VH-VL binders against AP-4 complex accessory subunit RUSC1 (RUSC1). Designs and how they scored, part 6

Target 1, 145 residues: AP-4 complex accessory subunit RUSC1 (RUSC1), of Homo sapiens (Human) (q9bvn2r522to666)
Amino acid sequence: DVGHLVLTTLCPALHALVADGLKPFRKDLITGQRRSSPWSVVEASVKPGSSTRSLGTLYSQVSRLAPLSSSRSRFHAFILGLLNTKQLELWFSSLQEDAGLLSLLYLPTGFFSLARGGCPSLSTELLLLLQPLSVLTFHLDLLFE
Short names: E, the ipSAE of ESMFold2; O, the ipSAE of OpenDDE; V2, 0.75 times the mean of E and O plus 0.25 times the DockQ between their complexes.

## First folded at step 1 (VH-VL)

Design i10 (framework fv_ixekizumab)
Fold by ESMFold2-Fast, scan of step 1:
Structure i10 (fold): chain C 145 residues (1-145), chain A 123 residues (1-123), chain B 112 residues (1-112)
Amino acid sequence: as target 1 above (145 residues)
Amino acid sequence: QVQLVQSGAEVKKPGSSVKVSCKASGGTFSSYAIHWVRQAPGQGLEWMGVIIPIFGTADYNQRFKGRVTITADESTSTAYMELSSLRSEDTAVYYCARDEDYSSSWYDAFDIWGQGTLVTVSS
Amino acid sequence: DIVMTQTPLSLSVTPGQPASISCRSSQSLVDSDGNTYLHWYLQKPGQSPQLLIYKVSNRFSGVPDRFSGSGSGTDFTLKISRVEAEDVGVYYCMQGTHWPLTFGQGTKLEIK
């Protein structure tokens, strides 16, 4: 079904996109140093000062789900939540507008760095491809198989 | 300012079902998760399950799977926990508890609890 | 399921004296995100549980400085530097790292 297709194709594709060009390690105030992942990008993007409380609320709910102990599964749940709340475009736009955050997290050759500077149309085209999915609703039970 | 208010005590017969309510006041109801925890007389705390209103999704401790259903009605800011096929060992105080993130603080813990609902199962 | 073991099961303390409660988990509570989801609650007689310490060592709002949490991996401690009458009740540790969420069996603190 559509939910399974999103989980097995779209979510891994978005994970790969967000992982592209991520710096391998970054300083973390809690643990000192930790490996970067797409989930760590989500965490950094929704800290205090986020453009909307809804993104912070979604991050909080996903982060606290104990069955989603892996960063990959939390990232997938966050994407499903963005689709359900119609906030995927808002989240991508917030990331692209934050030059300081992108410089902290990404190498210059990463997709988000290139989309911001060298080829800005990349992000616009991606969001247009995802637009039809904004009318669909998904449940987290897809992750508990 | 946020408060969770639960329904009153109930006495049920073995084999019946009970539905306990938890009404939230203050804050946006859909902005947090609601957990259910029970405590048998003189015993410790046992986690039963959670509902995440923003996803419309609930999840349960496997010990109760098939007997517990947790739902939420955002229009009335009320969560419900229904336990079926009641046994004498289900006699307990049932609590709802909030897990919420406000923009300036992240607790990742149950910061607000309901007052508890005593459910007694006896024949 | 993760088993949470508290010691002692009960203790009696003279007001002003320190108290220490241990909580051990059957597996590491360090999550893949680097956080350790180990929390402490106090249930006063006849009341609902209340949050004292979240993520090992962070005091919840309004909790007095005499309460402190420490530990890592599988071994955690809650300390009260100077016990007061209002501290009477049952203390529970809880892990949020692994599904399902589990609590320790509780430690009853009484005043002599």
Scores: ipSAE 0.006, ipTM 0.529, lowest interface PAE 10.6, mean pLDDT 77

Design i11 (framework fv_ixekizumab; at its last look DockQ between E and O 0.17; V2 from the best seeds 0.00; counts 0 for: pae E 6.9 > 2, placed apart)
Fold by ESMFold2-Fast, scan of step 1:
Structure i11 (fold): chain C 145 residues (1-145), chain A 117 residues (1-117), chain B 112 residues (1-112)
Amino acid sequence: as target 1 above (145 residues)
Amino acid sequence: QVQLVQSGAEVKKPGSSVKVSCKASGYSFTSYWIHWVRQAPGQGLEWMGVIYPGDSDTDYNQRFKGRVTITADESTSTAYMELSSLRSEDTAVYYCARHEGYDFDYWGQGTLVTVSS
Amino acid sequence: DIVMTQTPLSLSVTPGQPASISCRSSQSLLHSDGYTYLHWYLQKPGQSPQLLIYEVSNRFSGVPDRFSGSGSGTDFTLKISRVEAEDVGVYYCMQGIYLPWTFGQGTKLEIK
């Protein structure tokens, strides 16, 4: 099942990539000194005025799901939603373009920081690999569970 | 051991200002938010404002209408709360408290501020 | 501002008996990160408030397991399974999600 491949291989791989080089803790008025997670990257990337309306809508839908108690589950639901709406490449491109956000979230040696500065080809290669995924469709099962 | 030690009691005239200190020890001062909360006699707890000492980012309860200013001195690991244009209604015990991921995990001992003629 | 309402305002309990305190918020306290920022504090006579329960149901370090918290959305409960003399004081619930952060009016617990 294609859905099984996405959940068992693609989602963990994207989670690991987004987690690479994350600063261990961020200041946050509400959550204080809680450890960073890939879900916190999603939260930061969809602020009003800094993201498309559709990305913000998807974030709101996923964030309201009471059954998704873990940040990992919310991250998986968000990427499934990106795949279903064909916005995965857009989301990654938005992250790569926002130098201020990346410096806030990531250590200089992290994947995303290196992709913008020390190794720009990493960003280009990643985007090329993500393009074929835009033709895939998936159901967001977690929204109906 | 995490500890927040506040300055001593103050008696002030209406219209004056008061500055209360909160000295932190036992943790990285610049890595945690510090809040100020007051308690008037016979009343509950009221949040006043907060500072992140690492970059002096602040936020205030609008109820105090620009009368409150919170600052931090990294060299002494001390946070300050200054309240101006004092009124009799400002008579209260003022607390500082540390914020991690659980909101107010450690509190200072409190500073009584009495506003009287 | 989010209004936090506690009931009852006072409790008189015989030592060893249970106690229950309710807290209701005017809006849901569920944050976009999946956590509910509802906390319980105890202020013993002549002392500063101290954290008892954070995020609805988690006991803070050193808090006895006779204290428990539960609830979701806008309706929350703090329970003490067997009240001891050292539990005397005023209990406050607090929401830590919307500025300004707000407390309930307090519940005074007394020993009979």
Scores: ipSAE 0.108, ipTM 0.573, lowest interface PAE 4.3, mean pLDDT 82
Fold by OpenDDE, look of step 2:
Structure i11 (fold): chain C 145 residues (1-145), chain A 117 residues (1-117), chain B 112 residues (1-112)
Amino acid sequence: as target 1 above (145 residues)
Amino acid sequence: QVQLVQSGAEVKKPGSSVKVSCKASGYSFTSYWIHWVRQAPGQGLEWMGVIYPGDSDTDYNQRFKGRVTITADESTSTAYMELSSLRSEDTAVYYCARHEGYDFDYWGQGTLVTVSS
Amino acid sequence: DIVMTQTPLSLSVTPGQPASISCRSSQSLLHSDGYTYLHWYLQKPGQSPQLLIYEVSNRFSGVPDRFSGSGSGTDFTLKISRVEAEDVGVYYCMQGIYLPWTFGQGTKLEIK
């Protein structure tokens, strides 16, 4: 089953990657302070007026799914949604290009910080790995477990 | 017990500067935004600016045209608001307030600044 | 700047009667995180402002259940089901999503 494979291999791997070097907390002028998680990265990446409408819609959809009670489950659902809409590589590309967001959320030793700094090949390699997934057609249930 | 204790009342001449302090206690000072809000006599509330003591990141209400400077001292858990080129219209009670997840959950007692010749 | 417009600016209420205050913003206060950052404050005579309602409809700790907030987008309402003497003061709505943060003009509530 493709869904099972995605949830047991791809999703945990991407979760770990997005979590790498993540600051435990971040300041937020609207909410005061936020606990950092891969899901919080998703939230921060979808800014009013700055993100694509489709990504915003997907985020809103996932955030409203009642069965998703944990940050991890929401992140996984978001990844599934990105696969369904062929936007996985796009989201990671946009994340890596947002210097302000990365400096806000990540330590200098984090994967994404290094990818923008001393090791740009890390960014390129990641996108190349994700790119083939954008040509595949997925029909995954966001609540799949 | 979260507390914000402000400095005492000030009387200033036009053209001078005033620096109001806000000492925080009962929480991690560097983890929460501190806002400054003023209220002229008989008037409403006006947001002046904000600081994040953790990195001294600040934002100001541009209506003050650069007359406001907000700073923070981590060693004393104290935020400061300095207003320069004082005018009679700056006569007001100045408040500091902590911004938590709910918004301004704790306020200082206020500091009256009177500007008169 | 976001303009916050309150109505009425003053009201006199008989104890035990309900009260309603409207707040309108010039732009939507709905954030992409799904929450709406419209808050209500009460400033009692001679005191600092205090938080009443946050994010449209959530009562802050210690706030009596006779206070309620509602609304969405740009239109919001604060209601007091049974006004008491301790409710006297000036009520302010505030938007906390756009810089600079802005308050409504305030609504002065008095007892008849």
Scores: ipSAE 0.101, ipTM 0.664, lowest interface PAE 3.0, mean pLDDT 91
Fold by ESMFold2, look of step 2:
Structure i11 (fold): chain C 145 residues (1-145), chain A 117 residues (1-117), chain B 112 residues (1-112)
Amino acid sequence: as target 1 above (145 residues)
Amino acid sequence: QVQLVQSGAEVKKPGSSVKVSCKASGYSFTSYWIHWVRQAPGQGLEWMGVIYPGDSDTDYNQRFKGRVTITADESTSTAYMELSSLRSEDTAVYYCARHEGYDFDYWGQGTLVTVSS
Amino acid sequence: DIVMTQTPLSLSVTPGQPASISCRSSQSLLHSDGYTYLHWYLQKPGQSPQLLIYEVSNRFSGVPDRFSGSGSGTDFTLKISRVEAEDVGVYYCMQGIYLPWTFGQGTKLEIK
């Protein structure tokens, strides 16, 4: 059904998108020892001072879910939570607008770097593709699949 | 294949400077940290500093910060370490190393710098 | 700077016998993220250092199970349950919690 489709198609696609052009190691991940992943982008995106609104409650909820043992499963659960709370477009929009964070996280050739700078139509296209999801109501289980 | 090739050995007088090069090949130069580590004859390892060539972000061991400058040239995929105001205690083999996670997975061959009067 | 102190500095071991190396740090290596950033490296003769153990007790890929690490806070131990000829070299503990990264002085392991 809809939960299965989200987990098997949308979540992997968004994971790949967020991974595009990520720097593999960053100093703020304990002097570069922890490898960057889409989950580490989520962690960085919800820190105080990175935007005027905080998605920290969902992040904290996902972080405390003991059955989620991998960074990929945590990222997927965060996406499911964003759908449940109608914050998916908001999160991506805030990420794309934060130049300081993008320069920290991404190579200049990454999707979000290009979307902010040399190819702003990428940002518009992404948000238009996400817009229908922001008006649907979801009650997805964060723990499974 | 991933390779780090360093410049040749140097003999320097006290008070002078040395600049060691480290040319990277076989990978995306801007995507990995390059560290500089030295090893004096018969002694252990000493971390000197690091650069992220993608944005030139650097950090230095404070015991060297006033004397060490680490740079990178993206167009030639080459990192540099310059040590100024050389002293006899700076005689060592100087290594560049690529960093992935907890691993220095590729090392340069080392550059012997001898400081003698 | 965080000072890393290894004991012993030299160790001669009969093949097949155990070996134990101690490492102490001048301050806790436990970070607020819940991880302890203490690592062990081996520099074999004529080679660059190679990672053995990361985050106190995790064996790096390809490291034999005769190597084990333990400890917490400021006091750490590397153990080799049965030393083999290929284990000869200099062992270093390293802290990766704060820059500058610092190494212990090294423990030279030799076969008797």
Scores: ipSAE 0.015, ipTM 0.553, lowest interface PAE 6.9, mean pLDDT 84
ESMFold2 (binder alone), look of step 2: mean pLDDT 92; pTM 0.923

Design i12 (framework fv_ixekizumab)
Fold by ESMFold2-Fast, scan of step 1:
Structure i12 (fold): chain C 145 residues (1-145), chain A 117 residues (1-117), chain B 112 residues (1-112)
Amino acid sequence: as target 1 above (145 residues)
Amino acid sequence: QVQLVQSGAEVKKPGSSVKVSCKASGYTFTDYWIHWVRQAPGQGLEWMGVIDPSDSYTDYNQRFKGRVTITADESTSTAYMELSSLRSEDTAVYYCARGDYYGFDYWGQGTLVTVSS
Amino acid sequence: DIVMTQTPLSLSVTPGQPASISCRSSQSLVYSDGNTYLHWYLQKPGQSPQLLIYKVSNRFSGVPDRFSGSGSGTDFTLKISRVEAEDVGVYYCMQGTHWPYTFGQGTKLEIK
């Protein structure tokens, strides 16, 4: 099963990649520790009214799925949705083009910061690896586990 | 080359305040949080607090809250840690360090603060 | 606060022999993102601490490959495959998963 392979291999790999070098969000003095997650990167990357309106629609859809309470599960559901809508490459390209957002979210040693600045070939290689996925047709259940 | 250079040793009276500086170089100052960690003579490491130099957001260990103030000056790439109402138990080497959940990758040389009568 | 417990508190090793240091946390250090924020530092005599290993098993830049980290959840180990004279100092584990960040009490490594 391709869906199972996607969930057990691709989703954890992309999660690790997006988590690499994330800065923590500010501590709430009342509620305790806050830390960035890949899901918080998705939230920040899909602002309402942006030119990537379709990504915002997917974000909204995933955020409303009641069975998904963890950031990891929501991130995986978002990736499955990107595959279903052939938007994975678009999302990565959109994120990479937002230098201000990457500076806000990532340490300079993180994958996305390095891919944007110090090692631009990393971005090219990643997009090349993702290109075959945009050609395939997926109908993955967003609650698939 | 990344460096954090701290101010020199201080000798303070009980009840006074001390302000230690940490000047950063070799990287974009606003890209990393600056943490403060202290070490009493012959003892282990204790985290005191942190600042995000990009907007001066701070967070403190509750043990020091009310006595510690951390600030940053982007124009000079310098972070400061001020500890008030000093006691003899505050005698320690105070370190600044760069980083966060990835670990503290670069540390200042340390500033010895001695509190004695 | 999360309590970090190191064992042993001190060890004496003949040059060229291996050394192993354990670090246990009072709570799981696995964050909700699946990452484990457990780091190891070395403080050489008269010097500032220096980062050796970050996120359990990743060697920091310039750290010799004789240093390795492993573990999961609440049980972590730092290993030195062949101890050298320059490895003398106090080793600290630190957790960055939960606020406030906390350190182990330290393990002093000495040469026989």
Scores: ipSAE 0.000, ipTM 0.505, lowest interface PAE 13.2, mean pLDDT 81

Design i13 (framework fv_ixekizumab)
Fold by ESMFold2-Fast, scan of step 1:
Structure i13 (fold): chain C 145 residues (1-145), chain A 119 residues (1-119), chain B 112 residues (1-112)
Amino acid sequence: as target 1 above (145 residues)
Amino acid sequence: QVQLVQSGAEVKKPGSSVKVSCKASGGTFSSYAIHWVRQAPGQGLEWMGVIIPIFGTADYNQRFKGRVTITADESTSTAYMELSSLRSEDTAVYYCARSPWGRYAFDIWGQGTLVTVSS
Amino acid sequence: DIVMTQTPLSLSVTPGQPASISCRSSQSLLYSEGKTYLHWYLQKPGQSPQLLIYEVSNRFSGVPDRFSGSGSGTDFTLKISRVEAEDVGVYYCMQGIYLPLTFGQGTKLEIK
């Protein structure tokens, strides 16, 4: 069914795209060296602020899912949540607009860096491909009533 | 209205395996995690593991390490729990229960499946 | 593993009287988002457990208002304001935040 196709095709493809050109590790103030992953991009992109406020709630909900045993599973859950809340384009666009975040996390040859500056048509083409997904509905209730 | 309907009682020999099913009747697993909980006669509740069917992600209580496997088939809205290397101490009622993602409050429970392991 | 401790383990109450059950966790159940994942269940004789209270104080759909939950951090209480015959059974608290999920030992409520 369509949910199976999203999980087996779209989510791995988006994971690979977000992983493209990621710097292999980053030092932080507490832990020292840590590895960059697509989930770490999500974490960095949804900090409280005017441009990312609407995505912070979804990040918070996914972060509390205790049995998601890997960053990859959390990333897939976040993508499904974006699809269910019609926010996938918004998240992608907000990443492209944050030049500081992209330069921190990505090599210049990575997809997001190229889409930002070197090949801006890549962003437009991807957003056009994602638009039909905004009308899909998934029964993804993160809270019961 | 969703119900969880489990397979019938089983009697097993020590060293064998049992596979219990849990079918969502009147609904699906799409927004939920499915847990397995057991209860030995006259004893309390013990959590065995969980699966989130739409992600294919399962996690287990380490007490059952290497013996328990939880799977799900979304096309039939059925979850399964397989417990191997059965011992007499595994005699219990086995429940499936669903929870929304994240909070793990078990809002619907199956009727339970009695598994008896003869010594 | 988080250890959940219930007191008392058994309680006998005259119908119409209140009942109170305590649950303590070995560490805080408060999550960083400000929610506390402590839930209460009732198992009536011969039946599957049923959800009564989720996240400390929220009554699940269809649960009578005579049931209430309270507490914070590591110390939680389930109260029944006026016990009825239908309330007999074993009550369990559960933490729903850390794997493995763990239950209290259970409190058996009987009618005198």
Scores: ipSAE 0.007, ipTM 0.541, lowest interface PAE 11.3, mean pLDDT 78

Design l01 (framework fv_lumrotatug)
Fold by ESMFold2-Fast, scan of step 1:
Structure l01 (fold): chain C 145 residues (1-145), chain A 120 residues (1-120), chain B 107 residues (1-107)
Amino acid sequence: as target 1 above (145 residues)
Amino acid sequence: QVQLQESGPGLVKPSETLSLTCTVSGGSISSYYIHWLRQPPGKGLEWIGVIYYSGRTDYNPSLKSRVTISKDTSKSQVSLKLSSVTAADTAVYYCARVLRYFDWSPFDYWGQGTLVTVSS
Amino acid sequence: EIVMTQSPPTLSLSPGERVTLSCRASQSVSSYLVWYQQKPGQAPRLLISDASNRATSIPARFSGSGSGTDYTLTISSLQPEDFAVYYCQQYSNYPLTFGQGTKVEIK
């Protein structure tokens, strides 16, 4: 089952990648200091307008799904939605382009910080690995676990 | 249930390479960051470096030119190599695992430590 | 690197006394601070993370407080098993750095 394969391989791998080098807490002016998680990176990375409008729509959809009660399950649902809408590459590219966001969220030794600065080839390799997934068609249930 | 155990020679000659292994049982190293630390007799703790779930590493700048950390997930082992050792490298060496999945601190699981003496 | 300074270096106390240990960072560590306890011949044991979050199985007599550059570990009523060296550690910046330790010893 493709859903099982995505949940048992791709989603944990992407969660680990996004968690690498995350600062434990970020200042959130609305809620104070918030504990960082891959879902908090998703929240910070989506912006209205420009090339990220569709990402904001998906974020809104996932954040409103009541059965998803954990940050991990929301992150997985977001990845499933990115696959369904062929936006996984767009999300990674958007995150990599935002130097200010990366410096806010990540330690200098984190994957995304190094991929942008010290090891730019890492971002190229990641995007090349993700490219075939944009050609494949997925219709995954966002609540599938 | 989770246990970490350091192993390796207790005596290393000056100018040689110190090689230690950390074996993790009762838990995984695939999704956790593993750190190496040391403590010279009667002194405080010093951070050596970390290996991430991905196999990427970061080292203390004071040791970076001499340190290599690697892992073998199939054996549940993390290795430390420190080259060109001197008497200043005599210490109890610890490996430690972070508390949570894909989180980099704090250290909740520590090995018992292994004393390495650098002497001719 | 961020320098962590602990004071006092040594504290001589009797069981039942309240003890306060200080840890100061050379720059703000934004509560990314950990306290460890170490007894002779043993590895350090996690006590408090994120400045004030007590670890699993750690007795309620241990508490942490502070923010910015100044942090405190308090033991409300010292027990015989609490005589040990205590270390603070910051994890706001690499390299990870520790204080030099405060030894709590029996009077």
Scores: ipSAE 0.005, ipTM 0.514, lowest interface PAE 14.0, mean pLDDT 78

Design l02 (framework fv_lumrotatug)
Fold by ESMFold2-Fast, scan of step 1:
Structure l02 (fold): chain C 145 residues (1-145), chain A 119 residues (1-119), chain B 107 residues (1-107)
Amino acid sequence: as target 1 above (145 residues)
Amino acid sequence: QVQLQESGPGLVKPSETLSLTCTVSGFSLSSYYIHWLRQPPGKGLEWIGVIWYSGSTDYNPSLKSRVTISKDTSKSQVSLKLSSVTAADTAVYYCARDLWGSYRPFDYWGQGTLVTVSS
Amino acid sequence: EIVMTQSPPTLSLSPGERVTLSCRASQSVSSYLVWYQQKPGQAPRLLISGASTRATSIPARFSGSGSGTDYTLTISSLQPEDFAVYYCQQYNNWPYTFGQGTKVEIK
């Protein structure tokens, strides 16, 4: 019930927010240049050996799910995992801390650029809207049904 | 009610294959992954392996050559097979659930089933 | 594999006493540490996960702390139902590994 609402409304909305102002291509040291997506932002935000080890574990779990072949479905799974573990705020904070990463990935008018620079309260406002959902548990069967 | 229930023979002969089933109720195997663990009498716990949502498996390296875990989501059952058993495999065997993305690896356990390996 | 060592092996205590159980890992487990309670003939019961987060329905007298390689479980005022074996477990690395247990028994 609430889980379908999250999957059909919240997850697409968060996907749109993360995609907002995202540069279409970025340099990859191995492949040279690759297409950007919200899932690529997740990949870039999760650093090996960081104090956000739990985010790295979640990223690894999602990337191993064979039925989730699209970047969009993987992004949705990651968001559900953040809600289940009450780590959505931690992930937003890790993005906000990395000014260099945001400058690399986003145009100045994007949501995350504005949340850090021009309108720092945007991330706080979003998290306040999502706080009631932190007491709920969401299951991955929502992605397969 | 969330429940996990192990079942299988209480006695297995040396060199044979141990086969156990974990039957779950109150939740879907599509939403949780299931671990197998064991505890020899009077000793500590040992992790055996896990089956993920996708059906992918990971095993304890010390047991990997002898262990197979599988599941039938439509029957709400997870199976454990341990080949070439010896007296050292005598233990209470548990299945336990893990919620993907959760900070707790085992929030519900089966009651355990004692398997004795003897001639 | 990560080796988990619990101390002491046994504690003999009276109801009302404060008890502290130790769990040490051979390398950092980054607070991915769980405490379980096990009574004879029963499966382990989840007490604390993430080193310090109490599970649902676990009394406030149970608390966990620690980081890196050193962790503790504290029971502030031991109740009759708390006499059991306590295990710690790391879930930072595969394979998951457990301590050998600390038995808390009545004096």
Scores: ipSAE 0.005, ipTM 0.487, lowest interface PAE 12.7, mean pLDDT 77

Design l03 (framework fv_lumrotatug)
Fold by ESMFold2-Fast, scan of step 1:
Structure l03 (fold): chain C 145 residues (1-145), chain A 117 residues (1-117), chain B 107 residues (1-107)
Amino acid sequence: as target 1 above (145 residues)
Amino acid sequence: QVQLQESGPGLVKPSETLSLTCTVSGGSISRYYIHWLRQPPGKGLEWIGVIYTSGSTDYNPSLKSRVTISKDTSKSQVSLKLSSVTAADTAVYYCATLRFGSYFDYWGQGTLVTVSS
Amino acid sequence: EIVMTQSPPTLSLSPGERVTLSCRASQSVSSFLVWYQQKPGQAPRLLISDASNRATSIPARFSGSGSGTDYTLTISSLQPEDFAVYYCQQRSYYPYTFGQGTKVEIK
């Protein structure tokens, strides 16, 4: 079905968006630098006792899922959880509001950093990327609830 | 597989507006960010601007006052207008696309625009 | 804006030779550097993204390396189809900027 295809396609697109412009995380003896992953952005974005407490709960649930051993599969599960709980926009807005976290994790040309200041129209693109996922999630809930 | 093709006049008079069209085939412009770039004789490439899937645009600050990029989704076309041209605007103009990331994986063949009287 | 400087401007070489092209940025671009190949009358072709990631369909003889401000593109054994102009691009800061190119030509 179209709904499932759109959901599966949009999840990899969100992974690419979050990966864009990530700074090297640490130095590695063999490669010289080890790059951050989208899952490491999720880890950094969930703060204990903040207004994003519900995001912390979802992070904990996904982190405990034994079959999901890769960072990529955990990120996928987290996004699906956000869609199911209707928290995708909340997570995104919390990232956009945390200038300190963004400057720590991203180059100025990264998608999230550009959306804050370098490219004024990019914030509109972020909203449009999120809108179809929210609509699809609502319709799936309506059909099967 | 997406294909891009630029078209427009090869000669533009000084002070006029150059107008170019990029026709997208093999894919919908609604799936891609379409960028315009140019390459003046003897120089490297210069990024001009981008039109996003929403129709919103961002431009190189050095050209922002003279550049307009727009699209017609029904015709699968993106247009570039550059006003008040001078000889310095003589270049091969390219449209190029990417989905995500800041590098260009699909390019048009380019169209030469010469600004002369 | 970030200024990209490529050297040398021209390399005259024979098939089979190892080639190294240099690209220097006026400030650190944190390995967010892209290499393109351009043949006469053609649009640029993506070779290497993010300093060392070879694009799909690009032969293994092409490799990229570097960090900070200094980057290199290496062709391990030059083939006849490799005679072209090579450009580097930084994608670390807006606006995107390109070098002036290195021409690899037949000796």
Scores: ipSAE 0.006, ipTM 0.525, lowest interface PAE 12.3, mean pLDDT 76

